# Designs tried in a protein design chat: VHH binders against Putative pumilio homolog 16 (APUM16). Part 26

Target 1, 332 residues: Putative pumilio homolog 16 (APUM16), of Arabidopsis thaliana (Mouse-ear cress) (q9fie9)
Amino acid sequence: MANNNSFSMSTMFNTIQEILNEEPLTVPSPPSRGGYSLFHIRKAEMDIQRIFNFMTGSEDLKDDISVLDTGTLMWMASLMTSDCDYFMVITTNKNGSKTLQKLMGMSDDMDVFFFEAIMRLFIHVMTDKYASYVTIQGMRVFQQDKRELMYDQILRYACFLAGDQYGCIALNEIITDLDDPYYRDQLLDIVANNALLLSNDAYGNFVVQHVLKLRDSRCTRNIADKLCGYCVELSFKKYGSYIVERLLEAGDVPMATVVLDLLACKTEMLIRLARSEYGNFVVCKALELTNEILTADLFYGLVNRLMPYRHLLHRSPRSKIATILDSMSVPN
Below, E stands for the ipSAE of ESMFold2; O stands for the ipSAE of OpenDDE; V2 stands for 0.75 times the mean of E and O plus 0.25 times the DockQ between their complexes.

## First folded at step 14 (VHH; framework vhh_7nfr_2)

Design k02 (from z06 with L100W R106K; at its last look DockQ between E and O 0.01; V2 from the best seeds 0.00; counts 0 for: pae E 12.4 > 2, placed apart)
Fold by ESMFold2, look of step 14:
Structure k02 (fold): chain B 332 residues (1-332), chain A 124 residues (1-124)
Amino acid sequence: as target 1 above (332 residues)
Amino acid sequence: QVQLQESGGGLVQPGGSLRLSCAASGFTFSDYWMHWVRQAPGEGREWVSSINWNSDSTYYADSVKGRFTIARDNVKNTLYLLMDSLKSDDTAVYYCAARWYPGSYKHFKQYDYWGQGTQVTVSS
């Protein structure tokens, strides 16, 4: 059965339901057969309800969507994309998003309708939990010329999307899938150039972390350069500490950048960091990762600063820094 | 006053080599992506190559990949294109262009600055 309470679009959805259930109009039949009439408008709105029910209604895909002929699918694509509210009501529905993704890629001519709707509504689509996956699917199945235009919009809005709850997830999926070096490198550069702002953001930090996990040496170096001098400040913060830990893991140069920042601050500040809610994990990871022959200067730089305060570090219940220090021979 | 001045064009035989230069002034060269775009007689503009602001990434059209090399010198504010194994199809006016990233290399209206062009002719 149809449900008139799916997702928040209730004013628009209720208006459509009211129109579909109203009594026949008293307006006489228009003389024109080839143009739009009041009856044509009402028939199209009745057909929108049927399209909505089809797109959003099935819990399981027992019915193969390929059973519908191409002309019917083209008509559906045209009508559901003809109005911004129609498209958004369908694509922000979990099942509507899934069904639309199955329709995408079936026909290049049909994909034109989906592409136009996505581009018209780009920000609204990309910041929605379910609709953003329609854009991601388009990036996978659309013709190259359409994908390139979508890359332009992603580059334009990358920082805004990175700061959005759902936009950051969609952006990370696109970063993973993007294989054209020209567009991929531009997107990575935008993330790196804004790394400090994004690292301090509740959602943007996930984008910076994701980019560091790609193991792209150029991008990792650029992020480390932008964050140089800020690693202590970041390590006191919930989201910033995640970024600093990822830099420590990202390679020898990023690791050295972090550790040199730690060593550049006064011993009092380093001890405060080592005892802090988030910074203790950074200091611990720095000790673990520098404990090698090639990084011995960094390791013992940290140890020599921390060892005199080992007793204060033992009193920290969230830290294994004291255990690491205890496993070493005391300097003379 | 912004200027991009190409040089190094000329006549060359098929299989030959040529080096183009583009001297930039009047803007902060190192803040821009730099590009080479060419236009054959009676044809539309065709993107050839791009280089990012610090030279760590270079990009080439499929038609020139492996034969052309783009480079920049941010101290001298100069862009270069080394053209090897030249073919008759490479005959065109070559333009130096600057663009504030990000964006598509195919959207020429979004390019901020253009040079006057230098003619490259490949004939025997």
Scores: ipSAE 0.000, ipTM 0.422, lowest interface PAE 12.4, mean pLDDT 82
Fold by OpenDDE, look of step 14:
Structure k02 (fold): chain B 332 residues (1-332), chain A 124 residues (1-124)
Amino acid sequence: as target 1 above (332 residues)
Amino acid sequence: QVQLQESGGGLVQPGGSLRLSCAASGFTFSDYWMHWVRQAPGEGREWVSSINWNSDSTYYADSVKGRFTIARDNVKNTLYLLMDSLKSDDTAVYYCAARWYPGSYKHFKQYDYWGQGTQVTVSS
């Protein structure tokens, strides 16, 4: 009785909440700026607003950034990252995010500030439409040691990020940009191991699709294994059907896995699938891809199951399935 | 059958403007990210621009940023590329492409569907 510990999204959320409740890694407090006189506070406030305006005011700040000296840039970086809320306000802004991305990589010393800020606000940044790109840029330009730490966080929250509207996009970008086989494989394994959950998720399915597009044979096989027995059910769903189609296209083993599911299901279910909005494409693709000498058994298996019900399949407008079946009925 | 048909290419002088269109059929256009890729003579394919499902996100190559604008009409199933301030270096065959899910939009090798391309020639 294999305790299928269904890693419920609820458990992930709870774990994330627990993690979020864990005391932020005491990032060493920026050096206590001594007793800023009221004048200094006002100046600081003015500076904060100026920096904000600078960061968010223009889409093309390349020229503006280039004229700033290193000291000024460092000061700006320090100030922007000194407060989490302030950092978030800048990073969640479209232009702010872009500007930050441009600043990142200019100096290792400056990158320390950005790295620390990202790490403190990792989930918040990664699940934001624009802020997530700051993290992506960090993964590109930061020193290896920082990237490794970020990778660890990505691995830790991979499933959570995959299920997030913006996190899934960021995750896919990161997966694509990964040049380290170790981290890439680990991330692929996480996705593969959770393929069923992610495939049924509104955003996670995109991550599964993305991973399949990478054409990693090991990962694809693992995904196929995890989805074995569920391909029919997935095929009724919009995003699920696309995943199943990708599996069909991925090679002989994944294809066979899908087709065997189609062959194993109840006849009524198969016919329903063939007539369904999304499933019809899956069934059609299965027929098309199996219509080869080496997979003839699979092809004819499908044909034989579908043929008695061809009249029902003709009622579907533009049914390629019906066309294929008709072509088989013509006595040579 | 899935079809992407590019149009609007032609000969233009440097500094001129062109509008490319890509008519999509055979798939749910609104479910796909759309992309422009170009290939200059003797060169490899180069990513130009991408747009997400609802046009809230657009992406541009550095070489075209500020000059080109990608847009889409989901009602008309049409992708557009407005090209302003054209340069000789913009001479290429421009391809429309589609991808069903978000990801690395720059990696055009993973696109699902491709058009036949339209020739853009910038020559004085």
Scores: ipSAE 0.007, ipTM 0.226, lowest interface PAE 10.9, mean pLDDT 84
ESMFold2 (binder alone), look of step 14: mean pLDDT 87; pTM 0.887

Design k03 (at its last look DockQ between E and O 0.01; V2 from the best seeds 0.00; counts 0 for: pae O 13.2 > 2, placed apart)
Fold by OpenDDE, look of step 14:
Structure k03 (fold): chain B 332 residues (1-332), chain A 125 residues (1-125)
Amino acid sequence: as target 1 above (332 residues)
Amino acid sequence: QVQLQESGGGLVQPGGSLRLSCAASGFTFSDYWMHWVRQAPGEGREWVSSINWNSDSTYYADSVKGRFTIARDNVKNTLYLLMDSLKSDDTAVYYCAARLFYPGSYRHFKQYDYWGQGTQVTVSS
């Protein structure tokens, strides 16, 4: 009785909520600038609005940023990151995010402010459509020590991010940009280890697909292993079928894994799959890819199982499967 | 069979405009991110532009930003590239490419799923 510890997305969410409820790493509050006179407050308010407008007003701020002195930029960075809500308002804005990305990497001193803000709001930033690009940019331009800390957070929340509408995109971008094998391999391992869960998730499936496209043999094999016995079920699903197709294309071992699943399932299920909206492509691809001398056993295994039901497969419009089977029935 | 067929290339003068089209077949076009990549003579491939499934996100290389517009018609299974204010440096073979989901780094051309044969764009006075 294998206790299939169904790692429920709910448990992940609960754990993340627990983590989010953990006291934010007390990033030392910027030194409380002393008693701002009412005049200073008004000036500060005006400055806040001015900065907001500057950050969000134009797409082509490259020229404007270039004319700003280092002191002004530092001040802006400090002010933008002094309040989490203010930072979020800017970074979740399309233009604001872009402008931030341009500011990042200009100075190590400035990057400290951005880094701290990102770390403080890590999940919020990573799960936002535009703000996530700020993190991605940080991973590109920040010093190694900061990037490492960010990687640790990414690793920690990888599965959660994978299941998020925007997090999955950000995660994929990060995976792609990773030059360090150490961190990359860890992320790949996380994805592979959770391949079944992610493959069945509305957004996680894109991460699995993305990872498979990287053609990392180790990761692909691990994914195949985790999906062993589930390929038929996945093939009935739109994005699941894409994953299975990628496995078929990935090499002999992943291909064999998929085909063996197809061969192991009930005949009725196989025929149903072959006639299904998405599964037909999987079965067709399996036939096409196994039609080689070295995999002839797999090919004929499929053909033999499908052949008695070829009449049912002909009823499907543009059934390539039927065409393949017909070509086999012609008495040389 | 999956096919991407580019068209619309040709000879234009500097400052001119062209519209490239890429007709897609053999796959579910609407499920793929679409991309334009170009290759100038003697140079490597250069990413030009990308568009997501529903056209709500478009991306451009800095070299073409403000001049080029990527668009798609999912009903017609066609990708477009509107090229305005063409420069001599835009001379290249332009390729249509398809990739499932987010393109990631634009430098990883090997990760694209499908490629067209390309169409020649020549900008010459």
Scores: ipSAE 0.000, ipTM 0.220, lowest interface PAE 13.2, mean pLDDT 84
Fold by ESMFold2, look of step 14:
Structure k03 (fold): chain B 332 residues (1-332), chain A 125 residues (1-125)
Amino acid sequence: as target 1 above (332 residues)
Amino acid sequence: QVQLQESGGGLVQPGGSLRLSCAASGFTFSDYWMHWVRQAPGEGREWVSSINWNSDSTYYADSVKGRFTIARDNVKNTLYLLMDSLKSDDTAVYYCAARLFYPGSYRHFKQYDYWGQGTQVTVSS
């Protein structure tokens, strides 16, 4: 199935651990030794400090990009990407990220500097609130050969990014923007093939939910297939329950998959789920969505299992299941 | 203190029969789906057969259909695998496994909650 995934996953984890163990990046400052001493900042260090101030919105260096000549912009691009610390200080700043995004796409020669810096620091950039949008902008404006290499990195690190607070947001933006079926289908397949792992994750669940909302029939079926047999287990969990609710809403086949999982467990387990903190919402939504003529067999399958225990279900605070069951008249 | 104890393995000639047993303790056996998984020398694990909590549903890998029969006794808390028409390719360590939920994907071995220690089955002339 996912070619290079098992091989690249091991390499990716090692690279990620090395990056995550590096010292945090910071803005250069004068020596902080006791008894401050006079210092002479070299011309290059003074130039980079002025570039920092310009890129991050300092009054001293906040100039309109459009008034700078190409030679000056090329010099700036070369210097700010010459050192990993310089690049990260700029791109992890809100204004620095926005300013750099405006520079990107102006010149293919400048874009080489930005591309190489992004690729060197890919995980650091993609897991930052602001720097990740520099990469997203590159994927929008860089030449096709660079974009293809960036998509390869996205595919390689997809699961790691999906599990990160900011990486999941960036990944979802990339998924939204992807028009190329070759890369889009591969990325959707990676998400679907890892749907169980991601559905249990505090951030990865948002990626699974996002791809389900795309209403791509192949991806939705793949996710349902991977989660078949796990829907009850997931429904006991905070993040898993969200995914199961999204599957119920995603179409007739995913809905049937979920409801058949519910019906396939022992009645005592179904009742425990229906009384649980998160699972009660899943069972309630399953009842609401199957209460239609074409799904009557699923609906009454659930009702027949739940009805004998409705008194236990009334003991569950804030649950709608007992109310739904009570609203059904029992024929005399 | 969950235990799954397999027994009944041994050396058998091709075409022979064996009955494997798996005695369960430390959990409510009748709530669980039960499974047989085997591992041949130098190969990965292979799902063999599964049975739901009340024996209403049984499932078999294509390689064993028609030759193997899975069964359970919820009074004795015991899982069985009746193996007939044994072939040399059936040589493996056979493991008993348990899962509380409907398995969906029988080949996703991390899903199984409990595992036995395995019993060796050897089929050779």
Scores: ipSAE 0.000, ipTM 0.446, lowest interface PAE 10.8, mean pLDDT 82
ESMFold2 (binder alone), look of step 14: mean pLDDT 87; pTM 0.895

Design r01 (from z03 with Y105S K106E Q110Y; at its last look DockQ between E and O 0.18; V2 from the best seeds 0.00; counts 0 for: pae E 5.3 > 2, placed apart)
Fold by OpenDDE, look of step 14:
Structure r01 (fold): chain B 332 residues (1-332), chain A 124 residues (1-124)
Amino acid sequence: as target 1 above (332 residues)
Amino acid sequence: QVQLQESGGGLVQPGGSLRLSCAASGFTFSDYWMHWVRQAPGEGREWVSSINWYSDSTYYADSVKGRFTIARDNVKNTLYLLMDSLKSDDTAVYYCAARLYPGSSEHFRYYDYWGQGTQVTVSS
C-alpha cells in the first residue's frame, strides 16, 4: 500500500504561509530614530519622496548615479531599506528595480543594506515581476557569504518559487547564472525530485523545461525516472508534451523511458495520443528518433501498435505519423 | 493588429557581419520573450536565440554561440540580432517570434507571434 503522499501544492502553499507568518527574524531595529523634530520628519519625508522619484523617474539613470558621492548613495541605500514597504514600492517598480540593480555591487557596505532587505522580504521579492531581478542581481554581485545565504533560501523555497508565475522565471535565471556546481546540483536535484509535480504545474513546467535544456545527464536521467509511467498523460498537455519531447531528445535512456511508456499504455490511449493536439508531436518524435537510433525494437514496437489504426491517423491533417507508417507498408 | 517586421537581411561574404532588426507592434512588446528562428533551404526551422522581457539574459543555440548577439529595445519595440563571423551555414530566412511565457525555445510551434522573415545569404 504505497502511501502516495501526494504532496499537494496546497500543502506547500500552506506551509509557506505558515513560514511567512512566522515573525521575521528580528533584524536589529535600525537605531531608534531619536526625537527627530517635526522638521526632521518633514525633511525625511521629502527625502523619501525625492529618493522614490530618483529611483523610479528614469529608465537610464547611469549618468545620475555616477554623479552621486558614496556618502549620499549609502544614505539612500539605508533609507530605502529602512522600511519594508518602502523598499517593496521601489523594487516592484519597473524602473526602481533597474536602478536598484545598478546600485548593487557598487559598494560592499551598501550591499549589506540591500542584502538584508532582500532576505527579510525574500518570498515577496522573488515572486514579483520586477523585484525578483534585484535578487538575481544580488546573486551576481554580492559577496560570496551573502550569496550563499541567499542560495540557502532559494533551495528552501525552490519548489514554491517554481510554481509561481514570476518565481519560476527568476529561478530559471538563477539556475542559468550558477557557476558553483554544488549549489547548481542541489537545485537540479530539487527540480528532478519534484519533476512530476512541477511538470503538471502551470509554471513549474517551465522550470523543468529549462533544466532539461541544460542537458545535464544526471539531472535528465533523474527527471526521466520520476516521469516514468506518466509520459503518456503528460504528452496530452501542451507544456507536458514539450517536456516529453525534450526527454526523447536527451539520449538513449530518457528516450527509451518515454517510448516504453508509449508501448506499455493501452492501444486506445496510444491512438488518442497520436491524434491529439500535442501528443501527435510526441508520437511522431518517438518514431523519428527510434528509427535513427539502434533501437529498431522500439521503433517496430511503435509501428506495429500504430499500423492497424493507420486509417484513423490519416484523418488527421498533416499527420507525419501516417506518412511514416505508409513508408513502412510499401513492400520492397 | 499584431505585427513583427524583420529587416536587415542581405548578401554577405563569409566572415562578414549583419544586423537584423524586428519591429514589433500591436501587442505589449515588453511583456514578451523574443526569439530569432531561422530556416535554411530544404531544412526545418532552427532556434537561434532568445531574450527575456526584462533582463539581459540571453540564450543561444550552440551553432551561433559566441558569434551572434541578441538584444532588445523596449522603448522602440525592436528586437535585434547582431551576427558576426558569418558562415555559409548561416544562410537562411531569419524570423522574429514572440512568446508570452518562457519554455523550451526549440519548441517554437507554439510561439504566439511570428514575423515574415528576412533572407540572409552568406556567399563568396
Scores: ipSAE 0.535, ipTM 0.811, lowest interface PAE 1.2, mean pLDDT 88
Fold by ESMFold2, look of step 14:
Structure r01 (fold): chain B 332 residues (1-332), chain A 124 residues (1-124)
Amino acid sequence: as target 1 above (332 residues)
Amino acid sequence: QVQLQESGGGLVQPGGSLRLSCAASGFTFSDYWMHWVRQAPGEGREWVSSINWYSDSTYYADSVKGRFTIARDNVKNTLYLLMDSLKSDDTAVYYCAARLYPGSSEHFRYYDYWGQGTQVTVSS
């Protein structure tokens, strides 16, 4: 069946709300309960409803999973993954996601059901607020052969996920958790090779920010190379300026790349940047980091451009640029 | 328009307790990481605690671990800070803040929304 059935998903969301408004039943135990109110419901529908109640119920009201026998757990895993709508209703629910994560890793045979459901619905799962954590858990606890197939899909869709509101968060969690250099280096390379596009994206910029936080020297240099020529325009932007500041801090080559971009623009633009909400922090950091013997040419390149206009840089008592420039003029 | 309004501050004796609340409106509260940040008189801002939108992950500064509890109610769009075993060092204005992606907790200028703050004073 098709992966995207928005009408079915809307109907299932209404069903979820009704489940949340009912007292959750623990693991379905029809023989031990007065089930007379269920006589008119199909057995399959009755069974899946109890699974919904169990999986999506409050953690305070659930029985311990460890008391369920293996056959019951296998039957639950099989039924809840037998239909894309069943799986998505459970995994997109906050409690359903948490409960499913507890079931994962308990049995390699049971994990096959979860793995196949995740892979069938990969994009839908990875772009969902709660379901994406089910995939992340699978990458922690599944057998290696399954994890490798999941990494292949992550690499394939990395840029798409990076541009998604929830996908970027999930992708960053995966980047943090990755300990396999083969997959980690490939994922970092994809982010770096697309750094300009991602840095200008509403959600992709968060992935670039995250990768820079790792302080991987090779990846950071690649990002600096891809952003060369664009640092001024990025520095006017809230998150672009953050990325540029991290590049300035990352080492001599990324720092030089940024400072040379700043020096390449017209003085009018540099002053606008230095007075701007976010760009002033970039210019200040560039001055601070180049104020050394080996980078004196860069430092004085900036000072010579800024000093004649220092009166325009005193618009706030907190302006560190003006303070730096004043410290050089006072001793004459 | 976005609003974050803190309440529940006040004067309390050392060892006492307070519960701070932050009512949020004008944005999708359940999509944001929520934070408490404090500022003592004459000092810079200090990150106190964070909670993700998933609510299982809470984070605390070392100075408040074991004494403070952060919580959120996504139905009421309200953030809480339960403060126990208060010390004079906890005296500060406490701000509620929101960020779409958490980043570094120390980079306050990249937080998206800030409240006006509520004063907490721990004094005998």
Scores: ipSAE 0.229, ipTM 0.644, lowest interface PAE 5.3, mean pLDDT 82
ESMFold2 (binder alone), look of step 14: mean pLDDT 85; pTM 0.867

Design r02 (from z03 with S55D S104D K106E Q110H; at its last look DockQ between E and O 0.38; V2 from the best seeds 0.00; counts 0 for: pae E 3.8 > 2)
Fold by OpenDDE, look of step 16:
Structure r02 (fold): chain B 332 residues (1-332), chain A 124 residues (1-124)
Amino acid sequence: as target 1 above (332 residues)
Amino acid sequence: QVQLQESGGGLVQPGGSLRLSCAASGFTFSDYWMHWVRQAPGEGREWVSSINWYDDSTYYADSVKGRFTIARDNVKNTLYLLMDSLKSDDTAVYYCAARLYPGDYEHFRHYDYWGQGTQVTVSS
């Protein structure tokens, strides 16, 4: 009785929330704010507001940034990253996130501040609509040692990120940019190993789709293996059907996996699939590809199962399946 | 109700120019990837161009690269396609489409919203 501990994404979310609720390491109390004169506080507040306005005010800040001296930029970077809330306010702003990306990579010393801030707020940043692009940029421009540390975090939270509305997008971009085979393979393995879960997830399916598009033979095969027996069910779904179609197109082994699932299911289910909104494309593609690449046995297997119900398939609007079947019935 | 309404199509001579517009309503236009897709008579749909919602990055099919320009106005909720140096092969119905999540541009079933299309005819 293999306790299939279905690690539900909900459990992962709960665990991450628990981790996030762990009391921030008692950052030693900032030294007793000696009597900074109201003037200094006001000045500091003004500076904070000015920086915020600068960062969020214009999309065309390239020229403005170029005029700033290195010292000023370093000071700005330091100030923006000195407080997590302040950093988040800037990074979660559309323009702010763009401006930050422009600053990133200008100096290694400055990048240290951004890196540290991203790492402290990694999940928050990666799951934000705009802030996630800052992390993506970091992965492009930071020094290798920093990128590696970020990769470690990505790997750690890969499934969580894949299931997040914005994290999935960020994850896909990061996957695309990956040039290190070690980290790439690990990430692909995580996606492949969780392919069934992710394929059925509202956002995770995009990660699976993306990975399949990369046409990594090992990863694709692994995904096919994990989806074996589930291709028919997935094919009824809007995004699931696409995943299955991608598998059909990926090569002989993934194709065979899908076709065998189609052949193994109940006839009523196959016909239902062939007539369904999304499944009809899967079945059609399967017929087309098996006729061209696979053994005649797989193709005729499908044809033989579908042929008795040809009349039902003709009633479906734009049924390419019916057309294929008709072409087979013409006695040479 | 979600609506995409294309306009600007018409008859033009080879080498001519057209500007297509797509007015969007009923959804948050600024959050969507916007696309142009065309369909020539008797042919399947062909992806033409896309524009990112975040940074306005633009993408083009090889067949139109260097001749067409996609742009968006988030204030007006309008998508544009500037078509220069038009060829007979550009004759098609042009559709505006929106997609929330990224993906394969050629996978047309994953587009969330479609316009009715506007006819572009390039003929001498």
Scores: ipSAE 0.789, ipTM 0.898, lowest interface PAE 0.8, mean pLDDT 89
Fold by ESMFold2, look of step 16:
Structure r02 (fold): chain B 332 residues (1-332), chain A 124 residues (1-124)
Amino acid sequence: as target 1 above (332 residues)
Amino acid sequence: QVQLQESGGGLVQPGGSLRLSCAASGFTFSDYWMHWVRQAPGEGREWVSSINWYDDSTYYADSVKGRFTIARDNVKNTLYLLMDSLKSDDTAVYYCAARLYPGDYEHFRHYDYWGQGTQVTVSS
């Protein structure tokens, strides 16, 4: 069955989706002469319906794409990309997306059709649950010149995609696959320059988390700089605390940036953070990482502010902070 | 509001089988990675299995590979775990969990929704 309202374009899409719920497409036998079919295709309306059924039908019934001749494949590629609505109905369908991904990379001439359709519809494709994986596949299999144009669009829309529920996932897949330093550095810079906005976003925080996992020292320093002054606020939050913990672990400079931010807030706020659902992990990590000779001033800065409130910290379940503080106190 | 409710646990002999179910409501089930996580008495949580929303690919901890099967039904909003060839080491509370963003399966603080758990006991 097809989606009833795949991207709110109109009742036209509902009509197309009803057509797509018909039986799987059976393709004609290969042509007998010149590589071209002797079998005439049904009227244009029924021809697109057959392509819809084939592309969106059961994956098990379509495992034999290799038996289709080149002419049939080119005809299919041309027709399904000839109209924006056709392309979107196919690619926003789970099976349609999978089938299209199998066709991509088979022929550079077919790939031109797919590339042009993706670029024409870039935002719609990249923010869709299934269609975004068609773009990811294109980044993997298209020729270099096409991939470079696609990277330009990724750079242009990076922050918008990062804020979208499906766009953030697709963007992270692209970041994982991106090996060209020119595009990689620019994309990482865009994420870092917007790190505060993204870290506070329901979906953008996943992009910040992802780029920190790459352990690119320049990007990590830039993120730390942009989040300076905000680490306490972030540490109260489920995903913000994780971002701050990753900065603490990322090297001496990001760690110092975070710890100095913790030390700059009022003691009452630091205690609230240390007792909070997510912030206790940040404070504990900061204590563990600064407990070194070269960072003793940071360590004891934290200890001295937490120690008077040790009794409150013991009331927190599973709190490692109280255990650390007990090891610094006089014998029991 | 959001609810994950496990069922199908119980007492079973070694070598036996169980099927766990997890009924989901209050969120768009088909948009989430779904997981099984277990916790034996006195131990930490252990990731067991996951299934994605995109192509239903399945992932298993080494300790359960070949014995457990995860499946999802997006029409019924239900997650399943078929457990075969059960061992005493499989004794645990089994939790159904949901996560919007795929990530480190062992990073349990990032799971968005958790069930209350169902007890599985493998004992002679």
Scores: ipSAE 0.365, ipTM 0.712, lowest interface PAE 3.8, mean pLDDT 83
ESMFold2, look of step 14: ipSAE 0.362; ipTM 0.713
ESMFold2 (binder alone), look of step 14: mean pLDDT 83; pTM 0.849
OpenDDE, look of step 14: ipSAE 0.783; ipTM 0.895
ESMFold2 (binder alone), look of step 16: mean pLDDT 84; pTM 0.856

